# VHH binders against Type II restriction enzyme HgiCI (hgiCIR): the designs that were tried, part 38

Target 1, 345 residues: Type II restriction enzyme HgiCI (hgiCIR), of Herpetosiphon aurantiacus (Herpetosiphon giganteus) (p25258)
Amino acid sequence: MNYQRSFEDLEFNAIKWWPQELSATVAEASVLPILISSQDLFISILKLSGTHPEQIFDVINAAQISANLFLKHLVVLADYGGEMIKRLGKEFQEIFPRMDSTLEYYMNYTFKGEQYTYIFKKLPIKGLDNSKLAIDGKAIIEIKPLSDLYRDMIMILLYGSTTEQFNLAGLEKCEIGTILGKNEIIYTYITQKYLYVSRITNGANTNSLGQIAQTYVCDILSKYLPNDYSVTRNGKILLSDLNSQDSTKTSFDILVEFADKKVGIEVSFQVTTNSTIERKAGQARDRQNRMHAHYYWIAYVIDGAGNFERSGAVRAICRYSDCTVAYSESEIAVLAAFIQEKFNA
Key: E = the ipSAE of ESMFold2; O = the ipSAE of OpenDDE; V2 = 0.75 times the mean of E and O plus 0.25 times the DockQ between their complexes.

## First folded at step 24 (VHH; framework vhh_3k1k_2)

Design ee3 (from dd5 with S56T; at its last read DockQ between E and O 0.71; V2 from the best seeds 0.77)
Fold by ESMFold2, last read:
Formats: structure tokens, sequence, C-alpha cells
Structure ee3 (fold): chain B 345 residues (1-345), chain A 126 residues (1-126)
């Protein structure tokens, strides 16, 4: 009856942080908390690595930081994402020259005004991506030694912008080597990148957390809804685009169906802020209109301290939603009540 | 007792080749960058080439690029300088040096270590 919440009512009912029963699963899947907890160590390594161009490897080993975690910090700080890593892998042999005599590939780079040559020991490899580097999702918790592959990747992320090939495969972003050992510059560089870091981690990290969030909601809905209701993750509905009159399969995080009635549910739980909620907010009016044109309903499960920092986006979602609830069992039970009310009407 | 001993210096004609060796003892060779320097009569000592402790990075002074090659053999604790296409201006005493930086994570202190050989004379003259 009063399922369309205000921002203030939604926030009042919010748990803000992952439920305790999911905390172990979330910790395993979350990249961002481990990045935050290791950030001071990462900064210390950068400060100690300004004496020569490979000093960073000795410091990494002494710090006992996992090589994949350190590489993830560089990837995030440089804004050198998985798409660019894939391109680097596919184009590696066109980007970097090869020594005719040894067939080894190399990179000419600059450190403190001196030009060096680095000999790649593992690259190129087929299928270079975040998965092979163990920097996505749950893999970030795996302990990886400083292998030749990680050494090659770290050298690229540090010095790629100083090469003649800097305009290829996003290498212009790979500038962190130029600030090694420069304490004031390191702090300003990291501070300048903070909000950008949260945007970048969304692509890999939030997919993993999104699956956890969706599964939890599905399990609770199945508990409260009649067994003959269909509750599926990543459900699709064929909806008309009202502007073009063409029909497209439209995805929802959760789809609840009974007979010819449907509720599409979007789920967002973000403990730190990112741009995902802005996308959902921008789509909210159009998605509601398209669902209503088919006599379907749309609902949202929104929680996490980070989402509530984006009050404009959350208000827009509340406005263009048939039901908006927070992320607790009691709140998801309210969503179940909404669904039953609409399906029995 | 730390020791760096250069060898292989000789008198050669212009266009000739020499291979210098520097045998190291008394320290952990694999932890050190190895460098070659040279000093011509009446001139300041100048750097020539360097190779990283891992052997994966190297650098050369501009006047020797393409003619000189630095390499290391960690099994023999030895660094080499292969000198090709020698010119009279390459005449100098060539010195081997080993350099290392250590650090303390807690304090941020960085400590520098270096070791130097006694040198070997290279003379390029007709």
Amino acid sequence: as target 1 above (345 residues)
Amino acid sequence: QVQLVESGGALVQPGGSLRLSCAASGFTFSSYWMRWYRQAPGKEREWVAAISSSGTSYTYEDSVKGRFTISRDDARNTVYLQMNSLKPEDTAVYYCAAERWTFKLDSGEITYYDHWGQGTQVTVSS
C-alpha cells in the first residue's frame, strides 16, 4: 500500500553494511576492502622504491604482499583496466620490439632521466586478462609469488608511459614509476585518484558482490512467496521500446513470475560508492514505463552506505519504482508482500 | 672480505675487441646491480654500463651503445663487458662496481652499499 518509499524512509530501514551471515562470503568476493586495508602498505612500497628501477621487487618481497594484490593496486591507481590488459595481450607483439638475436621482447623505458632496456621474461602469453593475473573477484585473496609474469606486468604498469609506444594499448596511463620515492607527489597523486578508483573497481568487484546480493534476495523471496511463483536471477522479459516500437529482451537482477504477471527487481548493495546506482537511476523512469505498458511492475532492493551517499540517484529510483525496500530479511518480506498483493489483485 | 677483481685490459688497435671480466667475492652477488665505469687520464670517472641484480634491466652511456654489451653470470659471480669496435677515445682504466640499496619498512630508512675494484687498463692505439 505504501511501498513507494522516500529516500529518508529507505535509509532509515537500511542495514548499510552486509548482513553478518554473509560477511565471510562477501570478504572472499570483495576486492575493495582488501585494497583499503593494504593501501598504507602499498603507499609505503612506492615510497621505498625510488632508488633504482627494479627496487620495487625487493620491497614487494620484503613486505610479503601478494604479487596479484600489488598488481591490482597498480592497475586501479593507473586506471589501466581489464579491457586495456586484454588489448595489451592481443597486441603485445605489435607494441613491443623483439631482439632478433634472442627472440626476447623488450621495453625501452626511462627512470630518473636515464634510459634503460627491460627484457620481458614471460610476456607475451595467449589470453592475457584479469583472470590469468588473479586480480578479479575472489581470486584477489589467493597468495601469488612474484613470478616472471607479475614482474613483467609491474614493469609495464610502472614505466609504460615512458616508452616510445606510450600511445598504444593505453600505456600512457602507466606512469607510476615516475613518482617512486617522491613522497609528497605520491600522496597528492593517490588523493587525486580516490574517487576514480571507486569507479574502476565497479566492473570486476561489484559483479561478484552483485551475485551474492541477488542470491540472498532470491532465497528470502522464495521463503516468503508461494512455491508456484517463479523466482529467478538474471531474468529477461521481452519489452517494447516505446520510442522505437521495437522489442528487446530486458534484463532484471531478479524476476518473479506467476501466470501472466511479472515483477522485475533490481538489486544494488554498495558499501562504498560507485557509479552503478547512477545507471539504474537514469534508466528508472523508462524501465517503469515499459513494464507498466505490459501491466508488469518494477521494484528495487537498495542498501549499502555507499549507495546512500548518492541521494539524488536513490531519490530518482524511489520516484520511478512501484516498490523500494532495503536489504534485510524483514524488508525483503515487505517486497514479498508487495508481490503477493499485485499477483492476487 | 669484499673483493672485486677486474681483468682483460690490454693494448688493442682501433676497431678491435676486448672482453673485460670482474670476479666478485665476499658479498651476495645476486643482490647487487653491477656497473662499469671508466676514467681516462686527467678526466673524471664516468659511467659506462649497468645491469640489474636480476639481469633483466640494463643501460649504456650513449657513446658506447651498440658497441659494448654488459652481462652477468651469477653462477660464477662475474660481470662482463664485451667491447667491440674500439676507438682511441675508449682508452681508460675500467672499474667494476657493485651497488645495492637496503631498506627498513617500519622506519622508511634506505641504506646504500657500494664496492669498487682496482681497475684494468684498456688502451686503444695503433
Scores: ipSAE 0.693, ipTM 0.897, lowest interface PAE 1.3, mean pLDDT 85
Fold by OpenDDE, last read:
Structure ee3 (fold): chain B 345 residues (1-345), chain A 126 residues (1-126)
Amino acid sequence: as target 1 above (345 residues)
Amino acid sequence: QVQLVESGGALVQPGGSLRLSCAASGFTFSSYWMRWYRQAPGKEREWVAAISSSGTSYTYEDSVKGRFTISRDDARNTVYLQMNSLKPEDTAVYYCAAERWTFKLDSGEITYYDHWGQGTQVTVSS
């Protein structure tokens, strides 16, 4: 087996896009940083929106937040997931009544003790879901104007719990409108619920795409390697400096160990171009030399369309790697074979 | 100059109907909530109906629900109050009001603005 691959050989075996089995995980991981970064703005908007039931729209416009991003915040805060949104869409005509005169759908809701009627402008619509609302995955970064659809959805999420239909399609969760303009309550409410969401997310998914990539590789390696091999993420090896008597602890994305033998593995999966692959390339020669000085080996798992756009960096890595593979199970199995050969020699 | 002018007030018999109009000028009408108030003799002024700036939300006082309808035409800078099934208790001077809230994102400051008309007399009597 050819473990030292050229750029062309590596690219030939590359998948370039995230595996389907990681799509949901990656999507969630991509959304979380955006939510965190815009959380303060979201909170500010809620604080300023207590004057009348539709003040929220004026504040959203002034804040210049994307409508889909704002809606995502509401969905997360209300714990109103994709299944509920789908259900809402599917059952909309059964949930909300129509005006006899205009045939428009409407919602009776309460704001500050007064009863209001909201006239839907876009709902009902076919195919209502996270994708349609652009609140899922990569779509969350798209700038969306405050359209009638978003207005309708926002109103439901704010006031659904105050409607006669509160027991339908999870509308009892839609109570955020009751805390608008109440600064102290908003903070507590958001903190509690966001922490809950964060716990769920953290428990289920890693917040870093890099970590996701590493975990996937670790899992597959563990599947193909003997049970007595140690496979760890973010392992460190004490390596001597080639030019000094000093030793430095060097981190690897994955460390595989058996007895006195070690393989350090670097993992990079990038759909878009970034500086990570360049950094790894710049360090590749030195790292290989240092590893070899201790009779250890270095391997790379490199994939993603963005990485292959950086051909110089990838070529450098290929040159200074003992084994370079792409990001598929079959390719990682090749890496496992490499490790076994080295450890059994 | 900011101006709100009400019209349509009249003497009508119980069970009759009237349509009030309020024409606005001198400000950005589409940015304001519009509200109808009424003041009966010897009573305090009370709100009757309200409609959001977008026209998508509206509310009514309990005593007029099912009988009165508020609407707005932004192209004409006019708000309307359709009054059906009028009762003697509906006798009052009816006022049109425009309401707006402004805010600063940085400071969190909220400012309230309102404009009022001179009113139009509605009398319901046999």
Scores: ipSAE 0.875, ipTM 0.959, lowest interface PAE 0.4, mean pLDDT 91
ESMFold2, look of step 24: ipSAE 0.650; ipTM 0.886
ESMFold2 (binder alone), look of step 24: mean pLDDT 83; pTM 0.809
OpenDDE, look of step 24: ipSAE 0.840; ipTM 0.949
ESMFold2, fold request of step 25: ipSAE 0.685, 0.671, 0.687; ipTM 0.894, 0.892, 0.896
ESMFold2 (binder alone), fold request of step 25: mean pLDDT 83, 83, 83; pTM 0.810, 0.814, 0.815
OpenDDE, fold request of step 25: ipSAE 0.870, 0.847, 0.870; ipTM 0.957, 0.960, 0.958
ESMFold2, last read: ipSAE 0.693, 0.645; ipTM 0.898, 0.884
ESMFold2 (binder alone), last read: mean pLDDT 83, 83, 83; pTM 0.807, 0.811, 0.810
OpenDDE, last read: ipSAE 0.873, 0.861; ipTM 0.957, 0.958

Design ee4 (at its last look DockQ between E and O 0.71; V2 from the best seeds 0.72)
Fold by ESMFold2, look of step 24:
Structure ee4 (fold): chain B 345 residues (1-345), chain A 130 residues (1-130)
Amino acid sequence: as target 1 above (345 residues)
Amino acid sequence: QVQLVESGGALVQPGGSLRLSCAASGFTFSSYWMRWYRQAPGKEREWVAAISSSGSSYTYEDSVKGRFTISRDDARNTVYLQMNSLKPEDTAVYYCAAERWTFKLTVDSGTSEITYYDHWGQGTQVTVSS
């Protein structure tokens, strides 16, 4: 059985985005993956929505993106955080005028040089926050239709900077409506803003996403491996240092053991490109040599759209591993088969 | 079979009020922005007011702001223009128009394709006798 994959075979079997069964767990740790996986759709919606001020709602419905996910994109892009949303809710009646005849609140806004009035359909409401908008944590994966509340919030996030009260409740940040339909400006704006947000959110939750990735692999391996195999997270092996004949504890993301046989497993799932895969690639030859000196094996679970943008690193890992698989259950079952083959031989 | 029929045009004294109606047929009324335009003798046609397909957004030309009110009734496929405090310079033929933009959503190419449609009525005469 040849468990060494070419880059092309590994990429062909890759899922590239987090498995759907992990969507809630991943969203709880970071909203970044679901935002990135839906980013191209979000951009397409902005590009098609520049003809009139409410065209965006028709495009959202046609795209079949959930309203809360779309709103989260706007909130992130505008840097209009949960504290500003709470302030908007508490101060709504001071910010927006009300028509005496209907008691409806309204927003005077500008679109492409023309002044409009928007009549709010649902706002104000008591206790406006991220929770009521379902844009926090696990709630982000819920499919919310484009309700009157979401329509009102989207109009504010798009056009709030063009109202006379733009300096209240952070409304100056609500400028996305000014770039609708302007393809080159949208590209520049998204790249600059998402790069900043991606860097901050990635740094804050990197350990959590790594642990989620490792846990998924451990859980699948435990399903397919005999119960007397030990599957541990962050395991350590005492290995000979090839240069000094001293021994050092070497850590692996996952360690599988049975009797005196061991497989060390490295796991990387990255939807954004970063340098983690380059580090693992740089270590691959040395780690394989040290494991083989003890008659142990080394394997890699590599996936994620960002990792495959680092083709040189992934090729090096494939070359210097005993088994390389992608991150689906079927692929991890291949890893389990590799382990059983080596432990039974 | 697309049809927009304006009605309600009349002679009125300065300071008076008038309500125009525009009945629509042959198309999906709720998908269209509705607009009023006017054209005085010897002048170019100018826009007056617009209301979004949802009815939630509206806009007015500066000279009619505060005096005219646009509204729509989707159940009757009708748009209205309530005109108050009429002035001699409001004398014109008033036209109803329906406007719509359609699009193709193509995520893979990242491009956009937008098509514009409009329909026009034949007009109704409003005369403010100076």
Scores: ipSAE 0.641, ipTM 0.875, lowest interface PAE 1.4, mean pLDDT 86
Fold by OpenDDE, look of step 24:
Structure ee4 (fold): chain B 345 residues (1-345), chain A 130 residues (1-130)
Amino acid sequence: as target 1 above (345 residues)
Amino acid sequence: QVQLVESGGALVQPGGSLRLSCAASGFTFSSYWMRWYRQAPGKEREWVAAISSSGSSYTYEDSVKGRFTISRDDARNTVYLQMNSLKPEDTAVYYCAAERWTFKLTVDSGTSEITYYDHWGQGTQVTVSS
């Protein structure tokens, strides 16, 4: 079996998005992957929603996107964080007026130059927050129907900036409704803001996602490898420097050992582009050489849409790897086969 | 068969009130955006009032704000226009219209289709004269 793969072969076997079985775990760690994976759908919804102010609800239903996920997109895009949502909930009665006749709360807003009145159906409620709206943690992957509460919130997030109350509870940030149906600007608007959000959130969550990725690979390897093989995360091997007489401890995402044989494994799953894969690529040749000098082997588990956008880096890794596989169970099984072949030789 | 039937049009004096009704049949009324239009002699048809399918959003033409009220009763498949403080300038044939959009999204191909549906009534005459 050929364990060295080209970029094209690797991509052909790639899943590019987090496995469904890890969706909850990943969501708990970071909401970014799910936002990125659903971004195109979100953009499409906005593009189709420019005819009348509530058309977006029909489009949401047609798109079969979860209401909470859609709302999360709006919240993120508007930079309308959890604290602001709480504030909105607490101050709702002070922000929005009530009809004298029905005592219902309402919002006057503008859509395409025309003034509208929206009557709230569910708001105000007690305890309005991210949890109540199911837009945090693993709750974000739960399917939520388009309820009155979600409709109310969506309307605020879309048109709040056009209200007389725009200066209250951060409603000035709620301007997404102004770009509905404007296909030329929607993509740029969204991508710019998501990049900004990604920069803020990615740094803190990258490590956690990495750990999730490693753990998944470890678990599968352990399933396919003999029990007497040692499979450990974040292993270190003392390797001699090729240019010096000094030995340095070299870390690997996963280390598989049996007797005097060792395989170092690097794992990278990224749905967004970052510098990590570039770094690994830059070190790949040296790492392989050092491992080979000790009669050890190096392997890579590479996947994620973001990584494959960095084709140069991935190609470099493929070139300087003894075995490169994607992130599916079947692919990891191939890695296991590689390891066994080397250890039994 | 799709039908919209307007009623309630009459001759009234300036300052008077009138309530128009539009009864819908042959389609899912609750899924449609409802609008009132009017057309005066020698003038183009213009929208007067609109109400969303949910009934949560509504809007009015500037000239009728504060005087006209649109409402809907989905149980009766009927939309209403309450007209108060009527003026001679409000003289027109009033039409009821139902509007709906359907969407087909294909995420993988990046393609989308939108279909627009509209239904119109025959109109009812409103005359405001001393």
Scores: ipSAE 0.807, ipTM 0.932, lowest interface PAE 0.4, mean pLDDT 91
ESMFold2 (binder alone), look of step 24: mean pLDDT 78; pTM 0.759

Design ee5 (from dd5 with Y112W; at its last look DockQ between E and O 0.89; V2 from the best seeds 0.00; counts 0 for: pae E 8.1 > 2)
Fold by OpenDDE, look of step 24:
Structure ee5 (fold): chain B 345 residues (1-345), chain A 126 residues (1-126)
Amino acid sequence: as target 1 above (345 residues)
Amino acid sequence: QVQLVESGGALVQPGGSLRLSCAASGFTFSSYWMRWYRQAPGKEREWVAAISSSGSSYTYEDSVKGRFTISRDDARNTVYLQMNSLKPEDTAVYYCAAERWTFKLDSGEITWYDHWGQGTQVTVSS
């Protein structure tokens, strides 16, 4: 079996998105992957929602997107964080007026130059926050129908900036309604803002996602490899420097050992473009040479839509890898086969 | 068969009140936006009031704000226009319209559907 793969072969076997079995775990660590994976759908919904102020609800229903996920998109896009949501909840009665006749709260807003009144159906409520809206952690992957609460929140996030109360509770950020149906600007608007938000959110969660990726690979390897093989995360190997008499400890995402044989494994799963794959690519040749000098092997588990957008980096890795596989169980099994072949050799 | 039937139009004095009704049949009323239009003699038809399918959002033309109220009863498939403080300028044939949009997510195609009533005459005259 040929364990060296071209970019094309690797991509053909790639899953590009997080496995379903990891969705909850990944969501808990970072909401970014699920937002990115559903971004096109979100954009489509906004494009189709420009006919009337509440068209978005019909489109949401047709798209079969979870209400909480849709709301999360709006919240992120508006940079309307958890604290603002809490504030909105707490100050709701101070922000929005009530009808004298029905005592219902209402919002005057503008859509396409026309003034509308929206009557809230569920708000105000006590304890409004990310958790209550199921837009926090793993809750984001739960399917939530379009409820009155979600409708109320969505309306605020869309049109809050057009209200007289725009200067309260950060409603000035709630302007997404102004771009509904404007196909020429929606994509650019969303993409730019998501990039901005992702930079803010990604830094803190990248390590966590990396750990999740490694753990998953380790678990699968352990399943397919003999029990007497050692499989460890964040392993280090003492390798000689090619240019000096000094030896340095070189870290690997996963280290598999049996007797005097070793395979270092690098794992990268990224749905967005980042510098990690470039770094790994830049180090790939040297790392392979050093490993080979000690009669060890190096392997890569590479996947994620973002990584494949960096074709140059991935190609470099493929070139300077003894075995390169994608992130599916079947692919990891191929890696296991490689390891066994080398260790039994 | 799709039908919209307006009623309630009459001759009233300035400052008077009327309540118009539009009874719908032959389509899923609750899925449609409802609008009232009016057309005065020699003038173009203009929208007066609108209410969303959910009933949660509504809007008015500037000249009728504060005087007219649109509402809907989905159980009765009826939309209403309460007209208060009527003025001679409000004299017109009032029409009820039902509007709906359908869309295809894959192509982005949007189709607009509308249904109209025959109208009811409102005359404000001393």
Scores: ipSAE 0.847, ipTM 0.951, lowest interface PAE 0.4, mean pLDDT 91
Fold by ESMFold2, look of step 24:
Structure ee5 (fold): chain B 345 residues (1-345), chain A 126 residues (1-126)
Amino acid sequence: as target 1 above (345 residues)
Amino acid sequence: QVQLVESGGALVQPGGSLRLSCAASGFTFSSYWMRWYRQAPGKEREWVAAISSSGSSYTYEDSVKGRFTISRDDARNTVYLQMNSLKPEDTAVYYCAAERWTFKLDSGEITWYDHWGQGTQVTVSS
């Protein structure tokens, strides 16, 4: 088998987004991956919803997007955090007027210069929070139909800034309804907002997502490799510098050992662009040379839509790697085959 | 097969009231936005009021706000226009319309469907 991949072959085999079997685990650590992977669908829904103020509900149903996931997109883009949602729930009756004749609550909002009245179908309710809306943690992957509660919340998050009550409970942030159907503005607004969110939260969640990525690779390698091979997360090798007497421990995301044979493995799965892959690329030549000097090998598991935006870095890694694979079970099985081939020879 | 039948048009004095009805058949009424339009002699047809397919959103042309009320009864497949404080400038043929759309997510194409009634005459004589 040919284990040294071109950039093009690696990208062709890439899954780009977290494997489905990890969706709950990844969502528990960060909601950002599922938001990014569904971003294009969300943008499409906004583009097709510019004709009538409630057209968006028909588009949501046709797109088969889960209502809680759609709402989470709005919550993140409006920066309408969970404390604001709780406040909206507690103060709902003080914020929105009530019809004298029916006692139903309503909001007057604007769509394309025309004033409308929306009558709430479910709100107010007691204890409105992120949990009741299933928009945090692993609950985000649950499939939720477009209920009356979700319809009410979506209307608020779309049009709240256009109401007379805009200065209450953070409703001024609820502006996305004003860009529905405005194709050029939507692309710019949404992509810049998501780039900002990904940059701010990436540093806070990177360690957890990195450990999830490593564990997935270790689990699959252990499945395909003989039981007497040692597979270690965050393994260290003592490597001597050739022109000095010093020995230093060199760390790898995964270390596979059998007898005196070793393969060091670096893992990177990133759905957003950041500098981590460039650091690995800058070290790739030196690390390969030092491993080869001891008759060891180095391999990489590289995937995620964001990593492939850094094509120069990925090409360097492919060049200075004995085996480069993407992040799927079938691809990691190729890595296992590489290891067995080198350890049996 | 598809029909919209307006009724309730009449001759009334200024300040009077009328209720227009539009009975729908031959299509799924609850999937359509319902609208009222009017056309005075020698003038373009103008929009008057609209109500969403769910009944949750409604809007009015500025000159009728506070005087006209649109409503729908999905059990009877009927939309209504309650007209109060009628003025001579409200004289027109009033039309009921039903609007619906379909789309393709891949192409972004939107296809509009609309149905129109034959109209009912409202005359406000001074």
Scores: ipSAE 0.031, ipTM 0.547, lowest interface PAE 8.1, mean pLDDT 85
ESMFold2 (binder alone), look of step 24: mean pLDDT 82; pTM 0.804

